# Ledger of designs, part 29: VH-VL binders against Spectrin beta chain, non-erythrocytic 5 (SPTBN5)

Target 1, 109 residues: Spectrin beta chain, non-erythrocytic 5 (SPTBN5), of Homo sapiens (Human) (q9nrc6r3533to3641)
Amino acid sequence: TPTMEGSLEFKQHLLPGGRQPSSSSWDSCRGNLQGSSLSLFLDERMAAEKVASIALLDLTGARCERLRGRHGRKHTFSLRLTSGAEILFAAPSEEQAESWWRALGSTAA
Short names: E, the ipSAE of ESMFold2; O, the ipSAE of OpenDDE; V2, 0.75 times the mean of E and O plus 0.25 times the DockQ between their complexes.

## First folded at step 22 (VH-VL; framework fv_anetumab)

Design M3 (from K6 with light chain D34Y; at its last look DockQ between E and O 0.79; V2 from the best seeds 0.00; counts 0 for: pae E 2.5 > 2)
Fold by ESMFold2, look of step 22:
Structure M3 (fold): chain C 109 residues (1-109), chain A 122 residues (1-122), chain B 111 residues (1-111)
Amino acid sequence: as target 1 above (109 residues)
Amino acid sequence: QVELVQSGAEVKKPGESLKISCKGSGYSFTSYWIGWVRQAPGKGLEWMGIIYPGYDKTRYSPSFQGQVTISADKSISTAYLQWSSLKASDTAMYYCARLYYDFWSGWSFDSWGQGTLVTVSS
Amino acid sequence: DIALTQPASVSGSPGQSITISCTGTSSNIGAGYYVSWYQQHPGKAPKLMIYEVSNRPSGVSNRFSGSKSGNTASLTISGLQAEDEADYYCSSYTRSSLPFVFGGGTKLTVL
């Protein structure tokens, strides 16, 4: 029933309110897009069981943009939330980045 | 109010087993990681491992992998640290600590138990 | 490879500002890893003083501040008071690196 799921890396670009973060790092996760919610988990097993998510992001009104390899990763896209937060994502391949971008765009807009 | 209450001090001999406890209250015990941190006399802090009681998922520091067992009983909101065979070098203060998480600000040990002193001597 | 170096001790007089350093590498703190700071008085459990480099938990005095530059995170204590005499530990992590690493600790002496 999820519209998209798979391995991602993510990096915080802007905090809620559009503030610059004090720290920034690429982290690994398993993403699960269901309805207007994107859940991130530490690994595939936790994602399958929906246990101990490390993020539950409301995509209502969010914007998704392809970044095409900026910020030190390939196959990237960004997700700008209505809170002003912005998260960068990197997929394992260009095809998967396109798939995520399309799924997020159809859900967020 | 978050509270972590640890079992009392222990005096043991090398080769004995031991299980110490950390009871959490004032929060959802199954929704947070709990970590164990040791501090040898006069030394710094060393993380030993963490457990997520809601999923019984455990991760160990490489230095402690196979040396201790971390477990939890979520029905009584209690985490455990266990040795099958104590060594004199296990003499230390052992803290449990709740690992707070916020997606935007990351991880931190935001609440600590009072500590359990374990003394291992012949 | 993550290793955090702190000075073994620092000292200051009442009312002064002092800074405790926590130096990593370009592969951890220099790569944007998060940093937290803990205070520990003798015989007491550690207390979280700073998280995410510069944020204070509720109830922590604004005399405590954190910063990061290059490979080094810093804890600054302004208006030094006798009760600030304690051991201080940094830690560093990412969102997905759940095992924490602690620095070796710094003993702060208030002269």
Scores: ipSAE 0.380, ipTM 0.792, lowest interface PAE 2.5, mean pLDDT 87
Fold by OpenDDE, look of step 22:
Structure M3 (fold): chain C 109 residues (1-109), chain A 122 residues (1-122), chain B 111 residues (1-111)
Amino acid sequence: as target 1 above (109 residues)
Amino acid sequence: QVELVQSGAEVKKPGESLKISCKGSGYSFTSYWIGWVRQAPGKGLEWMGIIYPGYDKTRYSPSFQGQVTISADKSISTAYLQWSSLKASDTAMYYCARLYYDFWSGWSFDSWGQGTLVTVSS
Amino acid sequence: DIALTQPASVSGSPGQSITISCTGTSSNIGAGYYVSWYQQHPGKAPKLMIYEVSNRPSGVSNRFSGSKSGNTASLTISGLQAEDEADYYCSSYTRSSLPFVFGGGTKLTVL
């Protein structure tokens, strides 16, 4: 089972049902991938303590694609959930983005 | 029904300490953030900080960091706001509010206490 | 924190539509920050009216609507009623960054 943890920026692109969000920004978080679940935390401390996650995303049936620098950030990839929701992510480096993309891809498969 | 009941009005002098309370009921107290908001007389709302009682996690507004202490006793579903040394400028109405969060719905103070008036004067 | 600017006051007659603006900067609203609106009657606690820029909580009249354009968020109240007379505050936030920033508030008078 793949695991991954690190700093990410995220942006809501589509809400569940494929609806457009009224607004969206690139926000910082700490991602923690465990099995088929991706948890997002406000900061590294909260992530380390695994408390008060701001999101618990079920990756079952999800799709992850590299965005190749679109949407105003470098090192980006998208996560589309079966709910129709889509979240954009940006990693601190191309290497990390690739690692996340591979990890999420293998988990979702 | 969600309800937040705050402690009564306080009249204090500069330099005195104070701890006011906010008791939640009608919901899982440990599952929601609680925030404190200040409103000086005739002025607007100021976010002070929040606490997650389930884990005793706190976050403060930069303006209030180190100026107050936010805490909670989950055994009695109560949040607290306290000062070690009050100033005249602390005179204000203080509201506690339940902070709802959902990744898709965002943050919102969806339930408010009735407020606690704190008056600090010589 | 970055200030949100609201008009000090607005007024309208019953049945009219009024709009309250909340102007931020390219660093908050303009950066895609989310916006909430709160109503506060004299001597009462604030009440959530709009969240996520344009969503209404259950129980809030559909006369209240929210929108955003550029650096400015707007609260529109249609079919103005006497009970709408109150102070209104906007608030801006992101999913992961605190603090919540409140606007200066707008006093709505129903003539």
Scores: ipSAE 0.707, ipTM 0.908, lowest interface PAE 0.8, mean pLDDT 93
ESMFold2 (binder alone), look of step 22: mean pLDDT 88; pTM 0.903

Design M4 (from K6 with light chain D34E; at its last look DockQ between E and O 0.72; V2 from the best seeds 0.49)
Fold by OpenDDE, look of step 22:
Structure M4 (fold): chain C 109 residues (1-109), chain A 122 residues (1-122), chain B 111 residues (1-111)
Amino acid sequence: as target 1 above (109 residues)
Amino acid sequence: QVELVQSGAEVKKPGESLKISCKGSGYSFTSYWIGWVRQAPGKGLEWMGIIYPGYDKTRYSPSFQGQVTISADKSISTAYLQWSSLKASDTAMYYCARLYYDFWSGWSFDSWGQGTLVTVSS
Amino acid sequence: DIALTQPASVSGSPGQSITISCTGTSSNIGAGYEVSWYQQHPGKAPKLMIYEVSNRPSGVSNRFSGSKSGNTASLTISGLQAEDEADYYCSSYTRSSLPFVFGGGTKLTVL
């Protein structure tokens, strides 16, 4: 049961169904991985208290790939859900990006 | 049907305290953010802050941080906006609004209270 | 918060199409953040007309449409009717503690 928490930037790349988002920008969040679920929070305090999450992503069948510096951010990886939605993430460091990628990969497998 | 009902108009003097209310109904009050918006006479809309009822999570606009207090009583589905010491410049219409957020659709304030007029004068 | 700029007023005749602009910066609209539009009749509360740049809530006339280009979002009202006379406000997401900002508002007059 992989668990991980940390600061991330996220950018919606594809909406469910593979649709293009009308707005696409990098935004800050706190990620909390618990089992096959990734919760996103607006800030660390909300994440710590597990309140008012902005997203609860089911990682079942999801795919996670490193982006290797694409999309205007370093330390990036993508998460593609079975819904067809794809979210880009950027970690504060290469080490954290690698940790997230491994954790999410293990969960999705 | 979603409804936000605000308390009645207030006439106050500078230095007085005030607490106005916004009662939600027709939805799960603890599951949505509530925001407060100020509109001075003849002026535009201005965000003051938001609260997530049930957890009392608040976020303030920098302009209103420390100037007002936003709170909520989830037992009666009511949000509050209060001042400890009113100023003449606080004269305005105050609206509460329900904030809906969807990770894939973004933010929207889809329901609004009818507004509370606050008049502060000597 | 970074302000959004709207024209103070616009006018049109019944049946015409008018557009209201909302100009932000590279820090909000230009950064790809969402835009919402609100209609406010005199003495009434604002009403959500457009969210996520171009989506209409249920019950909102298809005469209202939204778009954006660069740092500017636009609200277009086609087949202008007398009841469309109102103030219109744009709003965008920001990275501030309170992630919302309003435009200055535009008064639409139907001639």
Scores: ipSAE 0.361, ipTM 0.793, lowest interface PAE 1.2, mean pLDDT 91
Fold by ESMFold2, look of step 22:
Structure M4 (fold): chain C 109 residues (1-109), chain A 122 residues (1-122), chain B 111 residues (1-111)
Amino acid sequence: as target 1 above (109 residues)
Amino acid sequence: QVELVQSGAEVKKPGESLKISCKGSGYSFTSYWIGWVRQAPGKGLEWMGIIYPGYDKTRYSPSFQGQVTISADKSISTAYLQWSSLKASDTAMYYCARLYYDFWSGWSFDSWGQGTLVTVSS
Amino acid sequence: DIALTQPASVSGSPGQSITISCTGTSSNIGAGYEVSWYQQHPGKAPKLMIYEVSNRPSGVSNRFSGSKSGNTASLTISGLQAEDEADYYCSSYTRSSLPFVFGGGTKLTVL
C-alpha cells in the first residue's frame, strides 16, 4: 500500500551532519514510499517482500527539490533530511521524477 | 561476538563433489549477507559470491557463475559452498565472511572464518 | 575487465610511514565507488582495516589511515612496526553492486 514506488538511482551527496562523503557514486535501487518513510531495496522482488532494505529514511521535516539534470543524470531530484544528509535521486523518466518529487514533497511537509 | 567457523580441510580427487560449510554465531544469521572468497596457494583474494540466508538470495561473481553453488540452511545458521565436479585448479583456501552494511558507511567484510583448505590432487 | 592495480611490494623501516596504492579507473574508484582495505598475515584470515575509503573499524590502530584522489585509493601506515608486515588488499564496490573486486595485493616488508 505504498504512496509511491519504482526504480530509482541514488547518490549520497551529503552525510548526516552535512559532511561530504569519502566516496559517492550512482547506485540502483527500488524505492518504496509509505507513510513518512522511504525504503530502498536492491531489487523489485525484495521490495515487494519488504526484506533486506538497504535504507530506511525518515522524511519528517525533509526537503525535496528538483535538480534539472545536474550531477550526470537527467531526471533528478534531491532529498535533504533534517540530519543534514542529502541524497540525490534519478528516475527513469521526467514524468516519474515529477511524480516522486510531488509524493516526497507532500510527505515531507 | 560474531564468529564464523568453517568445516575442516579436504583432500579430494578431480571429478569428486564437495560441500564445505560456514557456521555463523553471535549475530542474527538471517539478517546479513555471507560471502565466499577464494585464495589459491601464494595468490591473492578472489570474491566468488554472496548469499542472503533470510531470503535465500544469491549473487555470483561472473568468474564463478555456474562453477559453484552457494546455499544456506538458516535452521542451523550455516552457509555452504559446493562443487559438483572438482578440478585440480580448485585447490585453494576458501574463506567465508560476513558482509556488514550501513547505508551511510557502506559494505565491508567485517568478520571472516578461519578458512577451509581444499586440495584436489590425483 | 575491471581491475584494481596495487604495487606487488612496498617496504619501510620501523617508525616510518608508508603508503600502499590501489588504482582503478574512472568507471569505479574514479566514479566514487567505495573502497575497503584488508590485512592478511601468513596463514591467517584477512582482517578489515579500512572501510568507506577512510573509516577504521573498532580495534584498528589509528596508525592506519585511508584516502582517495582521482582513480587511486591509498592506505597509509604510520609508525611502522614489525607486526605490520603482511599482505594488503583493496576492494571496491557501491551500495548496490556489492563487493566483487579485490586488488592483486601488496606485500609489505618491514626492514
Scores: ipSAE 0.471, ipTM 0.830, lowest interface PAE 1.8, mean pLDDT 88
ESMFold2 (binder alone), look of step 22: mean pLDDT 88; pTM 0.910

Design M5 (from K6 with heavy chain S31Y; at its last look DockQ between E and O 0.83; V2 from the best seeds 0.00; counts 0 for: pae E 2.2 > 2, unsure alone 74.8 < 75)
Fold by OpenDDE, look of step 22:
Structure M5 (fold): chain C 109 residues (1-109), chain A 122 residues (1-122), chain B 111 residues (1-111)
Amino acid sequence: as target 1 above (109 residues)
Amino acid sequence: QVELVQSGAEVKKPGESLKISCKGSGYSFTYYWIGWVRQAPGKGLEWMGIIYPGYDKTRYSPSFQGQVTISADKSISTAYLQWSSLKASDTAMYYCARLYYDFWSGWSFDSWGQGTLVTVSS
Amino acid sequence: DIALTQPASVSGSPGQSITISCTGTSSNIGAGYDVSWYQQHPGKAPKLMIYEVSNRPSGVSNRFSGSKSGNTASLTISGLQAEDEADYYCSSYTRSSLPFVFGGGTKLTVL
């Protein structure tokens, strides 16, 4: 079971059902991957204490793709959920982006 | 029905301490953020900070960091806003509000208390 | 410093449509931040009217609508009624930052 934690930026690209968001910006979060669940937290402190997550994403059936610097950020990848929602992520480095992409890919598969 | 009931109006002098309350009902108090908003007489809204009662996690606006303390007692579904030493400039209406958050729809203050008027004068 | 600018006041006659602007910058609204609108009657607490730029909470009249373009968000009130006379505040926020940077507020008078 893959696990990973680290700082990320995220941007909503599609809402559940494939709808366009009314607004979308790149926002900071802390990601915590545990099995088939990706939890997002406002900061490292909340992530460490595992409290008040802003999102709990079920990765079952999800698809993760590298974006290679698209959408105004470097080190990016996308996560598309079975709900039709799609979230863009940016990692602090290319190495971290690759690690996330591999970890999420193995979890979703 | 969601309801937030705040404590009554306060008349204080500079230098005095104060703690006002906001009691929630009609929903799970533990799983919603509570925010405090200040409105000086004839002025606009200023958010002060928020608290997640379930875990006592607080976040303050930079302008109010260190100026007030926000706390909560989830056993009685009550949030608090307190000052250690009031100033005349603290005179204002103070509202508590339930802050709803959804990852897909964002933040919103969807339920408000009736407000607590705090008057600080010599 | 994030600031949202609203007109101090707007007015309209019953039945008319009016729009209240909320102007930010390329660093907030223009950067894709969400926007909420609140209505406040004299002596009353604010009420959420619009969230996420254009969504209405349950119970809010469909006369109220929200939009944005560039660095400016707008609240439109159609079929203006006397009861709409109130102060209106916009607010901008991100999904991971501390929420609710409020605009200065707009006083709507129904003539």
Scores: ipSAE 0.691, ipTM 0.891, lowest interface PAE 0.8, mean pLDDT 93
Fold by ESMFold2, look of step 22:
Structure M5 (fold): chain C 109 residues (1-109), chain A 122 residues (1-122), chain B 111 residues (1-111)
Amino acid sequence: as target 1 above (109 residues)
Amino acid sequence: QVELVQSGAEVKKPGESLKISCKGSGYSFTYYWIGWVRQAPGKGLEWMGIIYPGYDKTRYSPSFQGQVTISADKSISTAYLQWSSLKASDTAMYYCARLYYDFWSGWSFDSWGQGTLVTVSS
Amino acid sequence: DIALTQPASVSGSPGQSITISCTGTSSNIGAGYDVSWYQQHPGKAPKLMIYEVSNRPSGVSNRFSGSKSGNTASLTISGLQAEDEADYYCSSYTRSSLPFVFGGGTKLTVL
């Protein structure tokens, strides 16, 4: 099963159903990819202990796309869920963004 | 029905210790953060800190770091706010509140205790 | 910093609409931070009125509405009633942030 983890920034771009959110901002998290599930945590300690996650995302049927010069961040990719929701992510480097994109792409079905 | 019930009013002298409580019911206590909010007489609300009882994780507002201790006993669904040595400036109303979280809508204090009045005077 | 500025007081007559402002900076509200509003009657605990800028929890009258523009969030109360007389506080945060900031509060007087 694919395994990937690391620091990310994220931003809700679309809500479930494809609606625009009333409020949206870039926030920091620690991401953990296991199988077809992506978990987001506030920090590394909580991620290691798997407690108090801020999100648990099912990637089945999801689409992952690399982005360029969009939404005010570098090293970005998007994740569109079958619910119609879309989350934007930014990695600390292009290398990490590429790694996330490859790992998420192989997980999305 | 989510409910937070706080311990009763306290009248203390400077230098005394105090521990006040907040008992949660009607929800899964260990799956939500509990926050403490101070309101000095005639003043506004100030958040003091939060605890996640399921992992005993605390975070304090910079203004209150080192001034109070926040703890919880998950076996009785109770959070605590504690002073080792009260000062007159600790006179205030203290509220506990549950933090609701939804990934798509964010955070809010969606349920509040009735408050505990702490009076510290010579 | 991370201060939210509210007017100290506002007044209105029954049936009127009033608006309470909550002004932050381009680094918080202007950067897309969430905003919530709390109502506090004298001697009572605060009550959540608005979350995620404009959403009402179950049981809150649709006379209460929220909005945001630039660095300022607003709470609007239409059809003002005597029981709306209370203190109102805004708060701002990010979706992943746990630290909260409350505004200084606004006393609403219903004449």
Scores: ipSAE 0.346, ipTM 0.774, lowest interface PAE 2.2, mean pLDDT 86
ESMFold2 (binder alone), look of step 22: mean pLDDT 87; pTM 0.906

Design M6 (from K6 with light chain L98F; at its last look DockQ between E and O 0.82; V2 from the best seeds 0.62)
Fold by ESMFold2, look of step 22:
Structure M6 (fold): chain C 109 residues (1-109), chain A 122 residues (1-122), chain B 111 residues (1-111)
Amino acid sequence: as target 1 above (109 residues)
Amino acid sequence: QVELVQSGAEVKKPGESLKISCKGSGYSFTSYWIGWVRQAPGKGLEWMGIIYPGYDKTRYSPSFQGQVTISADKSISTAYLQWSSLKASDTAMYYCARLYYDFWSGWSFDSWGQGTLVTVSS
Amino acid sequence: DIALTQPASVSGSPGQSITISCTGTSSNIGAGYDVSWYQQHPGKAPKLMIYEVSNRPSGVSNRFSGSKSGNTASLTISGLQAEDEADYYCSSYTRSSFPFVFGGGTKLTVL
């Protein structure tokens, strides 16, 4: 299974159950994809040590879509979880966004 | 169940050092961030910084970066706030608070210590 | 000053509803930042009343509610009681960063 890691921005679009969030903003993180799990960390040190992740997302059954810069960011993609939650991601470059999209798409299947 | 107990009030002169403490109990001390919040007499709340005791990871408010040191001793479940040289403007109430985080529900200071009054005067 | 503006004081009579505002900018509250509310009685530590704009922690009365519109978050207290007399602070932050900001505080007087 693919391994992918790097800097991302994220935005919570829908909460579990498909609820609208009361507030939402773009935030920075380090992403780490292992198997069917995507872990988000506050910074590079915590990601390297795999400690205090801010999210551990199960990608089983998830859907991943390229957004091509919608929602106020460039190089974007979305991840819809089976819980009904949806998270938007932005990568530092188009190449990295495509790499994330390919890696997430293959693990969500 | 969750309890944060702070060290007692301090009366100091400018230029003296000081280290105040916050002891956590009733939860996994190394699994939560601890924050420090200042309240000058008759004024509002100001966040100073946070620490994750499990990895001694700190983040400071820009206003307090370089002005104080935040640390923890996980062996005794205790966080610290420290000045190397106090100023009269450091006179305030200082609170520690546990910072709860959940990806879907966000951040909150969900449990607070009783406060430590620090008075710095000539 | 800070980027979050609260009225210095509000007042109400027992049984009334009152609202405390917390106004930020398009770069914080208006950009979708989270908002929480804290109650502080004289000489006591703050207590969390509202998180994630509108959610109550366990044990907080449903007389307390929160909302947000545009650049302004609001705390509403219905059925005002004498024990509600306190200072109230809003706070705003993103989910991934820690530069927490508190409002200047609002003194609620129950007449």
Scores: ipSAE 0.436, ipTM 0.790, lowest interface PAE 1.7, mean pLDDT 87
Fold by OpenDDE, look of step 22:
Structure M6 (fold): chain C 109 residues (1-109), chain A 122 residues (1-122), chain B 111 residues (1-111)
Amino acid sequence: as target 1 above (109 residues)
Amino acid sequence: QVELVQSGAEVKKPGESLKISCKGSGYSFTSYWIGWVRQAPGKGLEWMGIIYPGYDKTRYSPSFQGQVTISADKSISTAYLQWSSLKASDTAMYYCARLYYDFWSGWSFDSWGQGTLVTVSS
Amino acid sequence: DIALTQPASVSGSPGQSITISCTGTSSNIGAGYDVSWYQQHPGKAPKLMIYEVSNRPSGVSNRFSGSKSGNTASLTISGLQAEDEADYYCSSYTRSSFPFVFGGGTKLTVL
């Protein structure tokens, strides 16, 4: 199973059920992909220690698409969950964005 | 029912040390962040820092980093706020609060202690 | 942290609707940060009234509502009652940091 870890920015685009979020900004996090689960952490320290993840996203049935520079960030991709929730992500580089997209795509499939 | 009970009022002199407590009950103490908030007399709220008792992870507000120590004893579901050397300007009401986080709804201090009044004067 | 600006005081008569503003900047509220509101009666601890701009915790009266526009979040209290007299604080934060900045607070007087 694919694994990946790295720094990301994230922005909530749709809440579960497809609802619009009342507030949405690009925030920093540390992503950790393990199997069909993506864990998000507040910072690298917490991620390294596997402590108090802010999100554990089940990727089963999820879709991941490259955004190609939309939504005010470069190197972006979106993750849509079966819940209807959609999270936008931005990687530090195009290479990392591509890696994340491939990893998440293979996991969700 | 979630409850946070804080230690009693303190009257101290400048230079003295102090450690106040906040005991949680009615929930899994190790699964929620606990925050400390200062409110000087007649003033507003000011967050000081937070701790995750399950792993003793602490984060401080920049204004309070190095000025106080936040800790916890999960065996008795208690969080602590302490000073090594009090100043007159530390006179304030101090609240502990449970900090709830949900990825889809964000942060919120959803339960509060009754507050501990700390008075520092010569 | 960038301070949030609230009016020092607002007042209204029973049954009226009042609004308390919380003005930030393009770096916080304007950037899409979340906003929460807290009610504090004299000598009491704060109470969470609104989270994520407009959501009410269970047990909070539907007379309390929250909204946001531009750099300003607003708390509206409809059908004003005597027990609503209190201080109200807004707070802004991100989902991945700990900038729990509070507004200066607003004293609501029910005439």
Scores: ipSAE 0.677, ipTM 0.887, lowest interface PAE 0.8, mean pLDDT 93
ESMFold2 (binder alone), look of step 22: mean pLDDT 88; pTM 0.912

